VH-VL binders against q8ixk2r445to577. Designs and how they scored, part 84

Target 1, 133 residues: q8ixk2r445to577
Amino acid sequence: FFGMLQNKGLTDYCFDYNPPDENQIVGHQVILYLCHGMGQNQFFEYTSQKEIRYNTHQPEGCIAVEAGMDTLIMHLCEETAPENQKFILQEDGSLFHEQSKKCVQAARKESSDSFVPLLRDCTNSDHQKWFFK
Below, E stands for the ipSAE of ESMFold2; O stands for the ipSAE of OpenDDE; V2 stands for 0.75 times the mean of E and O plus 0.25 times the DockQ between their complexes.

## First folded at step 3 (VH-VL)

Design cc1 (framework fv_recaticimab)
Fold by OpenDDE, second read of step 4:
Structure cc1 (fold): chain C 133 residues (1-133), chain A 119 residues (1-119), chain B 112 residues (1-112)
Amino acid sequence: as target 1 above (133 residues)
Amino acid sequence: QVQLVQSGAEVKKPGASVKVSCKASGYTFTDYYMHWVRQAPGQGLEWMGYINPNSGYTKYHQNFKDRVTMTRDTSISTAYMELSRLRSDDTAVYYCARYGTRYWYFDLWGQGTTVTVSS
Amino acid sequence: DIVMSQSPSSLSASVGDRVTITCKSSQSLLYSSNNKNYLAWYQQKPGKSPKLLIYWASTRESGVPDRFSGSGSGTDFTLTISSLQPEDFATYYCQQYYSYPTFGQGTKLEIK
């Protein structure tokens, strides 16, 4: 699966990554932004290693969850996907993070009008449903 | 045999364009990014950019961004690098080199294509 | 861009000599998450394409003789040839791939 990773509940919002420095693509938070289908900021790939890969830069970036965090942070992909980079995109559209046992949910960023994907307890909410477009 | 075979030497006038080809064999062409690196006579290696053969996505070094175009034909496992508005300092050997998605170094190189720009 | 600086630019040595080439990066090439250094070494002989020797700073590519070794971490790296052989006279380049690739200026190893 590849393309825009769009949320079902938060209509017309997609995963978005735009690091301030192209030579330092890791360490920044993945956000949600209106799906526009332009540029590389919203192009992701779900790989056979269960990575969500930011496949427009080299070295390639993979979404990770750092210890104790509920945000999605870009890390470098590795030869073997580390546990904190493994996700399961399930049939029902839920995006499950294996290590934390939580689901990725579209949420409002605190004190902001912007949105971010956050790890939350898994529910049947459409805000936890994702699909590639 | 895993290899990259590039097109032959080119001689161009300033202001002209050159298009170098790089044919891959022995491996899945779309599984590796294809980079282009050039080397002026007696000089070091200079990265120009890359193309993802699977998606066609390209990234160019800023020094070449307005003059270089990288393309590919997946049906024949061939990558192309076109450099326009050539000048004398573009005289160099141009290499294609594959760059793995899990191995971010150049483990396979073409034999190089000499491009000479002279009036 | 990450700047790679090699030293020396040229070196004369004899067969059997121990040779050391240094490479310094403008920023750390060590990735904290996997503790790997994103640094490679290449050998290039006249009229030929570069050949990969070392990756991850210290891992030899398949087929590379044991006399070649890479060491270092962070910003300082070294390529060592323990006992120089006739076929080792060439130009050597370091390359970082922590970001978009950049190369050192090269070290030409010549016969004394």
Scores: ipSAE 0.240, ipTM 0.791, lowest interface PAE 2.0, mean pLDDT 92
Fold by ESMFold2-Fast, scan of step 3:
Structure cc1 (fold): chain C 133 residues (1-133), chain A 119 residues (1-119), chain B 112 residues (1-112)
Amino acid sequence: as target 1 above (133 residues)
Amino acid sequence: QVQLVQSGAEVKKPGASVKVSCKASGYTFTDYYMHWVRQAPGQGLEWMGYINPNSGYTKYHQNFKDRVTMTRDTSISTAYMELSRLRSDDTAVYYCARYGTRYWYFDLWGQGTTVTVSS
Amino acid sequence: DIVMSQSPSSLSASVGDRVTITCKSSQSLLYSSNNKNYLAWYQQKPGKSPKLLIYWASTRESGVPDRFSGSGSGTDFTLTISSLQPEDFATYYCQQYYSYPTFGQGTKLEIK
């Protein structure tokens, strides 16, 4: 799978990587933003190793969740994908993070915050359903 | 030259429909969403919606959902915005616009089409 | 919708003056994850289309003179023209792109 990773519940929002410094691709949070259809900073690849890769920059980034956190952050990809970088894209569109046993949801930490992808207990909410466009 | 060229001014009666065109040149038409923004006389700018020229997918602002239709013709790189059941408060300049670098601020605008709704 | 409010509604100034226009949003336009403010500024002359001046609150669009500068974060933003030129008399609009686009009501800059 390749393309813009779009949310079923927040119908116009896509995974987006817009770090503070474009020369430092690692360590910043993946956000959700209005889909623009151009690929680039919203273009991701789902791999056979269950990684979500950011291919727009070299070296390539891989989405990860650090222990005890619920935010998705950009790490460098490794030759053997570590457990914190593995997501199962299920038939119903759920994106299941194997290490934490939680699902990626379009959510806010506080009502004043922007929507971002966060780990939450798995539900049938459309905010937890994702597809490549 | 990268540009958006819109159709000419229209004068319509209340209850009529108007269809404005926007022809793109100088870039790949299907690579950028086309947005529509209007401006009533002496008023600010109001976003109406967009069309993805590649897929034909549209998203309309809730204020226009029941009256606006956006379409495109990729063979002539032209987008269209049709507004039905016109009221006097639809008198405005209608702009087509292309978003800027990967985000929904607008770096390229058409020259505008004046639509006057009069009795 | 995110509501954008500008002040003043109009301002009279002379060539060479320093001019400041303010813009407030009903909610923060800062993505805390990337520390960027999703705010743009436009200039519009009578009978003309808006022209992009500033994006990311403070980044100047290519070709825009350096006398134009943007500042602010979160909910409070300013556009400054350091030394007003005759061609700068226009209406200025702020726009948020944190969500579906909304614009301020405009600030008309008039010759004194």
Scores: ipSAE 0.355, ipTM 0.822, lowest interface PAE 3.2, mean pLDDT 89

Design cc10 (framework fv_recaticimab)
Fold by OpenDDE, second read of step 4:
Structure cc10 (fold): chain C 133 residues (1-133), chain A 119 residues (1-119), chain B 112 residues (1-112)
Amino acid sequence: as target 1 above (133 residues)
Amino acid sequence: QVQLVQSGAEVKKPGASVKVSCKASGYTFTDYYMHWVRQAPGQGLEWMGYINPNSGYTKYHQNFKDRVTMTRDTSISTAYMELSRLRSDDTAVYYCARYGSRYWYFDLWGQGTTVTVSS
Amino acid sequence: DIVMSQSPSSLSASVGDRVTITCKSSQSVLYSSNNKNYLAWYQQKPGKSPKLLIYWASTRESGVPDRFSGSGSGTDFTLTISSLQPEDFATYYCQQYYSYPTFGQGTKLEIK
């Protein structure tokens, strides 16, 4: 699967990543923004290694969750995907993070009108449903 | 109250190492990244790196990556910054600073630790 | 690294004066996706740690007097003190957090 990763509950919002420097593409948080399909900020790939890959830069970036955190941060992809970079996009649309045993949910950023994907306990909320478009 | 309390002043010889501690209180230590920033006498602020207290993951500025080690002890809510192979231009006040609201501005600072490197 | 340049490096002013400090970034610190400027201002007094004044370029930290204001966008930012008070004489720093943190060289505000 590849393309825009769009949320079902938060209508018209997609994964978005805009690194400040092409040579420094890691360490920043993935956010949600209106799906526009322009540029490279919203192009992601779900790989056979269960990575969510930001495949627009070299070296390639992969979404990771650091221990104890609930945010999605861009790390470098590795030859073998580390445990904190493995996600399961399930048939029901839920995006499950294997290591934390939590689901990715569209959430409002604190004190902001913007949104971010956060790890939360898995529910049947449409805000935890995702699909590639 | 929410605060960061750092260890006392250090005087070191060139080539030695220094380890500064930063104890957090009044908030959940593991909820915030801990950054380190130094300031040479009469100079500006220089970011050194950060540590994620949860995972121990660190990111160092390239100017320090081969000499700095950041660690933490979650059991006592304390972060550590060790700088090795000290030289005279490492003389500075070293600050720990809390990552504010999940963005890299600093809403809480330690009182600073003066490190003097002289022969 | 994003380079932050402040102007002036130092200035003298009197109580009651309007003071303006400028900060320029070598590249934009405005994030196009959320339209926020990743820019903060700090105040530092001698022998003390920096104190956060402004974040998101224009949002005052809690407890900061309303005589302090931040403005600007992209690469050009300004910190303004509308009416200088005795306790405001200090050094001020801008800081971007669009990328890994970098600070301006500082602006020392002295009493005339």
Scores: ipSAE 0.013, ipTM 0.644, lowest interface PAE 8.8, mean pLDDT 91
Fold by ESMFold2-Fast, scan of step 3:
Structure cc10 (fold): chain C 133 residues (1-133), chain A 119 residues (1-119), chain B 112 residues (1-112)
Amino acid sequence: as target 1 above (133 residues)
Amino acid sequence: QVQLVQSGAEVKKPGASVKVSCKASGYTFTDYYMHWVRQAPGQGLEWMGYINPNSGYTKYHQNFKDRVTMTRDTSISTAYMELSRLRSDDTAVYYCARYGSRYWYFDLWGQGTTVTVSS
Amino acid sequence: DIVMSQSPSSLSASVGDRVTITCKSSQSVLYSSNNKNYLAWYQQKPGKSPKLLIYWASTRESGVPDRFSGSGSGTDFTLTISSLQPEDFATYYCQQYYSYPTFGQGTKLEIK
């Protein structure tokens, strides 16, 4: 699967990677933003190793969740995907982070009005359902 | 040359419908969402909605949701905006616009279509 | 909707003047995760469509003269024209794209 990763509940919002410095793609949080349809910074690939890859720049980025955190951060992809970079895209659209036993949910970041993908306890909410467009 | 060319001025009576066209050239029509923005005389700019020319998916601002229809024809790289049940306060210049590089600022605008609604 | 407010509504200036236009948003248009302000500035001349000047609050669009600059963060933004030229007399609009687009009411720059 590849394309723009769109939320079922927030119907106009897609995974978006817009780091402060376009030349340094590592270490910043993945956000949700209005889908633009062009791919580029909203283009992701779901791989057979259960990675969500950002292929726009070299070296390639892979979405990860650091221990004890609930935010999705861009890391460098590795030869063998580490557990913190593995997400199971289930048939119902849930994006399950195996290491934490939590699901990716479209949510507001604390103390701001920014929409971001966050790890939350799994529910059957449309805010936890994702699809490639 | 990258450009958006709109249809000519329209004069309508209250209760009528108007359909404005916007023809794109110089870029891949299906790669960019087409937005519609209007401007009443002496007033600021008001976003109305967009269409994804590839899929046909549309999103309308709540103020227009019950009266606006956006469509496209990919064979001629043209987007359309139809506004029904016109009122005198719909008198405005209507613009089509392409969003910028990857975000919803607008780097390319049509020349505008003046729609006058008078009884 | 995020409400955008501009000040002043109109301004009279002479060629060569330094001109400052302000824009305030009803809520922050800064994404804390990337430290980017989702704010743009446009120039509109009578009978013409708007022309993009600045995006990301301070990044100048290609082909826009160096005399135009943007600054600010969060809710308070400024457009500066360092040395006004005859072709700069126009109405200027700020726009947020943090959510569905909204524009300020405009600042009309008039010749003295």
Scores: ipSAE 0.409, ipTM 0.834, lowest interface PAE 2.6, mean pLDDT 89

Design cc11 (framework fv_recaticimab)
Fold by ESMFold2-Fast, scan of step 3:
Structure cc11 (fold): chain C 133 residues (1-133), chain A 119 residues (1-119), chain B 112 residues (1-112)
Amino acid sequence: as target 1 above (133 residues)
Amino acid sequence: QVQLVQSGAEVKKPGASVKVSCKASGYTFTDYYMHWVRQAPGQGLEWMGYINPNSGYTKYHQNFKDRVTMTRDTSISTAYMELSRLRSDDTAVYYCARYGSRYWYFDLWGQGTTVTVSS
Amino acid sequence: DIVMSQSPSSLSASVGDRVTITCKSSQSLLYSSNNKNYLAWYQQKPGKSPKLLIYWASTRESGVPDRFSGSGSGTDFTLTISSLQPEDFATYYCQQYYSTPTFGQGTKLEIK
């Protein structure tokens, strides 16, 4: 699977990563923004190692959730995926984060009209369902 | 030529509805969101909402949610904005505008449609 | 809504002058996750639609003359015209797109 990772509930929103420049690929939060269909900052690959890779950059970036946090941030990919970088994309579209036992949900960022993917208790909500376009 | 062409001026009485059209040409209509912005005489710009022409999904500003409806017809690359229960303070020039890429700044604007509401 | 305040409301200038227009937001427009300022500038001539000049606070739109420049970060932003030309007499608006879009009140640039 590869392409734009779109939310079923927030129909027009996709995973988006906007590093300030090419040499600052890691450490920033993954956001959700309007799907533009051009790839670029919205182009991700779901790998056989259960990683969500940011496909347009070298070195390769992988989405991770650090212990005790609920935000998704960009880390460097490793030869063997660490537990904090493993997401199970289930048949119903849920993205299950193995280490925390929580699901990725499209959510409004506090004090903003912006949206971000956050870890939440797993539900059958369309805001927790994702697909590649 | 990349352009947005809007319908002509309208004069309406209070309580009526107005429907403004915006025809896109020179680009793929379904690839860009269409926003609506109005400007009362001598006043600044006020954002009303947008439509995704591909899906039909809409978002309206809170001030207009109860009176505005945005639609589109992909077969003729045209977006519509209908404002109901018109008041005299709805007198304004109404613009359609395209976002430039993936953000809510506007790189292409229609020429505007003057709507006058008077008794 | 984020409130945008422009100053001055109007300004009289002569061809060749350096003109500065200021825009202040009630909240920071710098998004920490991508380090971008969600601020645009538009030019509007009488009877015409607005024209995009600058986005991301300082990026000039294609085809816009290099005498136009934007600067600032967070809550304080500036549009500068380095050497005013006759076609530059217009009203200028700043717009934030950090949240629900809002515009400044406009700065009317008039010939002296």
Scores: ipSAE 0.006, ipTM 0.534, lowest interface PAE 14.0, mean pLDDT 85

Design cc12 (framework fv_recaticimab; at its last look DockQ between E and O 0.11; V2 from the best seeds 0.00; counts 0 for: pae E 8.4 > 2, placed apart)
Fold by OpenDDE, look of step 5:
Structure cc12 (fold): chain C 133 residues (1-133), chain A 119 residues (1-119), chain B 112 residues (1-112)
Amino acid sequence: as target 1 above (133 residues)
Amino acid sequence: QVQLVQSGAEVKKPGASVKVSCKASGYTFTDYYMHWVRQAPGQGLEWMGYINPNSGYTKYHQNFQDRVTMTRDTSISTAYMELSRLRSDDTAVYYCARYGSRYWYFDLWGQGTTVTVSS
Amino acid sequence: DIVMSQSPSSLSASVGDRVTITCKSSQSLLYSSNNKNYLAWYQQKPGKSPKLLIYWASTRESGVPDRFSGSGSGTDFTLTISSLQPEDFATYYCQQYYRYPTFGQGTKLEIK
């Protein structure tokens, strides 16, 4: 699966990554932004190694969850996917993070104008449902 | 045997286009990114861009972004690099290269394709 | 782009000599999460494609003689040939893959 990773509940919002510098692509937070299908900020790939890859910048970035955090942070992909980079995209659209045993949920930031994907307890909410478009 | 075999030498006029092919064998074509690197006579190596053969996603160096097009045909495990609006300083050997172990060092190279641009 | 600077641009040596080539990057190539340096070395002979020698700054590619070694971390790296053999006269390139690939300008190793 590849393309825009869109949320079902938060209509028309997609995974978005826009690092401030192409030479500083790691360590920044993945956000949600209106799906626009233009540019390179919203292209992701779900791989057979259970990675969510960001392929628009080199080297490839892989979404990771750092210890004690509930945010999705961009790391470099590795030859063997580390545990904190493994996700399961379920048939029902839920995106499950194996290490934390939590699901990715579209959430509002403390700022009312922004949205981010966050790890939360798994529910049947459409805000925890994702699909590639 | 794992190898990359490129198309033959090309001679072009300024303003023309050239399309170089790179056929992969001995491994699963779609599992590896294909990069293109060129080398002008007596000069160093210059990265041009890459394609993900699985998705078709491409990324080009900004110096080539408006002139280069990378494509692939998965049915014949072949990658293509087309460079348009050729000029004399495009004269070079063009290589296709595969990354090694999912990282962007190149463990497999084509034999190179010489492209000569002259009036 | 990350700039790679090699030194020297050329050098002459004799068979049996110890040779050292240096590569400097404009940014650190060390990734803190895995403690690896995203640096490779290649050998290229006239009319031939580059050949991978070293990756991760110090890991030899399969089939590469043990007289070749890579060292360094961060921004400073070296390729060492402990005892130069006749087949080692060639041009050597460093390459970073911490970001979009960039190469050093090359070091031509010639027979003295």
Scores: ipSAE 0.137, ipTM 0.773, lowest interface PAE 3.1, mean pLDDT 92
Fold by ESMFold2-Fast, scan of step 3:
Structure cc12 (fold): chain C 133 residues (1-133), chain A 119 residues (1-119), chain B 112 residues (1-112)
Amino acid sequence: as target 1 above (133 residues)
Amino acid sequence: QVQLVQSGAEVKKPGASVKVSCKASGYTFTDYYMHWVRQAPGQGLEWMGYINPNSGYTKYHQNFQDRVTMTRDTSISTAYMELSRLRSDDTAVYYCARYGSRYWYFDLWGQGTTVTVSS
Amino acid sequence: DIVMSQSPSSLSASVGDRVTITCKSSQSLLYSSNNKNYLAWYQQKPGKSPKLLIYWASTRESGVPDRFSGSGSGTDFTLTISSLQPEDFATYYCQQYYRYPTFGQGTKLEIK
């Protein structure tokens, strides 16, 4: 599975990595932004190790959630995926973060109007359903 | 030469429909969403919606969703915007545009099509 | 929709003047995660389509003269033209792309 990760509930929004410096791919939060269809900074790969990889820059980035946090941030990929980088893409479209036992939801962070993917208790909300386009 | 070329001016009566074309050249037509923006005389720019030329998926602004239809023909790299049940306040210049690098600001615009609705 | 408000609606100036146009948004256009403001500026001459001048609030589009500069963050933005040239008399629009696009009402820059 690879492509642009689009939200079913927030229908025109995709996973988007837009760091402050386009040449720096690690250390910043993944956001949701209007889908542009060009791949590039909205192109992700779901791997057999249950990673969500950002391959448009080298070294490759992998989406992670740090302990106690609910935001998705870009880390460097490892040869063996650490637990904080593992997401189960389920048949119903949910992205289950195995270490925290929470699901990725399209949401607004309390402190801003920005749309971002956040870890939340799992529900069957369309805002927790994702698909590659 | 990357450009968008639109059809010519139209004069219509209230209640009629108008279909504006936008022909793309100099880039891969299916790589960019095609947006439509209009401008009434002496007023600002108003985003109407877009079409994904690859899939045919459309999204319209709520102000237009009951009257606008956007289509495309990939064989001739042309997008269309049809506005029905025209009112006098639909008198405007209609532009097609594509977004810039990877974000929804517009770096390429058609020359505009003037649509005049008069009784 | 995010509402964009420009000030002034019109401005008279002479060649060589420094002019400033302001744009305010009804909500912040800043993604705190990347420190980028999702705001663009356009120039439109009578009978012509808009031309992109600035994106990311302060990044000048290729080929745009360096006398054009953008600044601001969050909800308050400015477009500055230092040493105004004859070809700069036009209407200027700000646009947010933080959500579905909306534009300011425009600022008409007129010869004095």
Scores: ipSAE 0.411, ipTM 0.852, lowest interface PAE 2.8, mean pLDDT 90
Fold by ESMFold2, look of step 5:
Structure cc12 (fold): chain C 133 residues (1-133), chain A 119 residues (1-119), chain B 112 residues (1-112)
Amino acid sequence: as target 1 above (133 residues)
Amino acid sequence: QVQLVQSGAEVKKPGASVKVSCKASGYTFTDYYMHWVRQAPGQGLEWMGYINPNSGYTKYHQNFQDRVTMTRDTSISTAYMELSRLRSDDTAVYYCARYGSRYWYFDLWGQGTTVTVSS
Amino acid sequence: DIVMSQSPSSLSASVGDRVTITCKSSQSLLYSSNNKNYLAWYQQKPGKSPKLLIYWASTRESGVPDRFSGSGSGTDFTLTISSLQPEDFATYYCQQYYRYPTFGQGTKLEIK
């Protein structure tokens, strides 16, 4: 799959990666933003290795969740995908993180209009359902 | 060989439809958006829209929104653009194009399909 | 849409000349997150599809001769051919990919 990864419950919001500096693609958090396609910061690839790749920049970034954390952070892709970079996009639209056994959920930051994807216990909420467009 | 090969020239009457095909080879068809661009005689290039061949998602330029349909058949690595309710000013060469890396500058173009619309 | 304007619309030159083609966009093509200008240049010969020459405003595509160079930033961009060859007579287009693609109207480069 390649395209904009959209949330079912938070309609028209997509994964977005907008690091403060293009020279520092590693270590920043993935956010959710209105789907727009500008600047090519909303295009991701879901690979056969179960990676979610940010391929609009070289070197390529891969979404990871560090141990004990619930935030989605950009790491460099590796030849063999590390366990913390593996997600299963299931038939029902859930995005399951294998290592943590949790699902990616669209969440609003407290006291903010900002949205981010976070790991949460898996539910059947539409805020845990994702699709490429 | 990385290439895009389009269907042959078409002559149509106003009010008809045309469907142009674009077959990809030498790369993974579903990994790249397929764009369509046309060029009227003596005119510049006009972007019409794209299809994500993996999901089937499309985005059309407003000028074509109500008349264009872009589809694909992933089993034969082929994209299609259909333009309905043809007018004389739809006479153009129609190109399919793939972007480079992951950005939308086009490093691969089909040879073009001439569509002539005449009364 | 981001409007792309090229100058001149046509230009006559001789083999060996240095030529400059300009392109202006209606908004900045410099994306601050990656510090890149989302601008490409194409060459199109009669009866042929466009050929990519330059991307990121100044990066030559593989196989493009060194005599082609791109420059500029923000809203103002330039394609320079340092010493024209017979095969360079063509129409040249700029294109932005900051958002959905739009093209300049073209610059036709003819033999004097």
Scores: ipSAE 0.009, ipTM 0.608, lowest interface PAE 8.4, mean pLDDT 87
OpenDDE, second read of step 4: ipSAE 0.025; ipTM 0.718
ESMFold2 (binder alone), look of step 5: mean pLDDT 92; pTM 0.931

Design cc13 (framework fv_recaticimab)
Fold by ESMFold2-Fast, scan of step 3:
Structure cc13 (fold): chain C 133 residues (1-133), chain A 119 residues (1-119), chain B 112 residues (1-112)
Amino acid sequence: as target 1 above (133 residues)
Amino acid sequence: QVQLVQSGAEVKKPGASVKVSCKASGYTFTDYYMHWVRQAPGQGLEWMGYINPNSGWTKYHQNFKDRVTMTRDTSISTAYMELSRLRSDDTAVYYCARYGSRYWYFDLWGQGTTVTVSS
Amino acid sequence: DIVMSQSPSSLSASVGDRVTITCKSSQSLLYSSNNKNYLAWYQQKPGKSPKLLIYWASTRESGVPDRFSGSGSGTDFTLTISSLQPEDFATYYCQQYYSYPTFGQGTKLEIK
């Protein structure tokens, strides 16, 4: 799978990575932004090792969840995917983070209309359902 | 030369429909969303909606949702915007526009189509 | 919708003058995770389509003269023309793209 990772509940929003400095692509939070279909910031690859890779720059970035956090952060990819970088895209569209046993949910950021993906207890909400376009 | 060329001016009666075309050239038509923005005489710009020319997916502003239809024909790189049940306050210049490199600012605009609604 | 407000609605100036146009948003256009402001500026000459001048609040579009500059962050933004030329008399619009696009009402720059 590769392409834009779009939310079923927030139908106009896709995973987006737009770091402050394009030369420093790791260490910042993954956001949700209006789907634009032009690739780059919204183009991700889902791998056989259950990684969500950001392949537009070198070195390659992989989405991870750090211990004790609920936010998705861009890390460097490794030759063997660590557990904090593994996500299972299930048949119902749930994106299950294996290490934490939680699901990725589209959530509103406080004091604004911006949205971010966060780990939450798994539910049957459309805000937890994702698909590649 | 990257450009958007729109159809000519239209004069319509209240209650009629109008269909404006926008032909893209100089770039891959399916790689960029096509937006529609209108401007009433002496007034500002108002976003109406967009179409993803690759998928055909559309999103309309709530003010136009029940009267506007956006379509495209990929074989001729042309987008269409049809507005039905026209009112006198629909008199405006209608623009097609391509959004910029990664976000919804517009780096390329059509020349505009004047639509006049009068009886 | 995010509401965009421009001031002044019109401004008279002479060739060679420094001109500033202000734009205010009803909510912050700054994404804290990437520290970018989702704001653009356009120029529209009579009978013509809008032309992109500035995006990301301060990045000048290719081919736009150095006399045009954008500044500001959050809710308050400014477009500056450092030394007016005859071809700069036009209406200027700000636009947010933090959410679905909305535009300011425009500032008409007229010759004195």
Scores: ipSAE 0.028, ipTM 0.676, lowest interface PAE 7.2, mean pLDDT 86

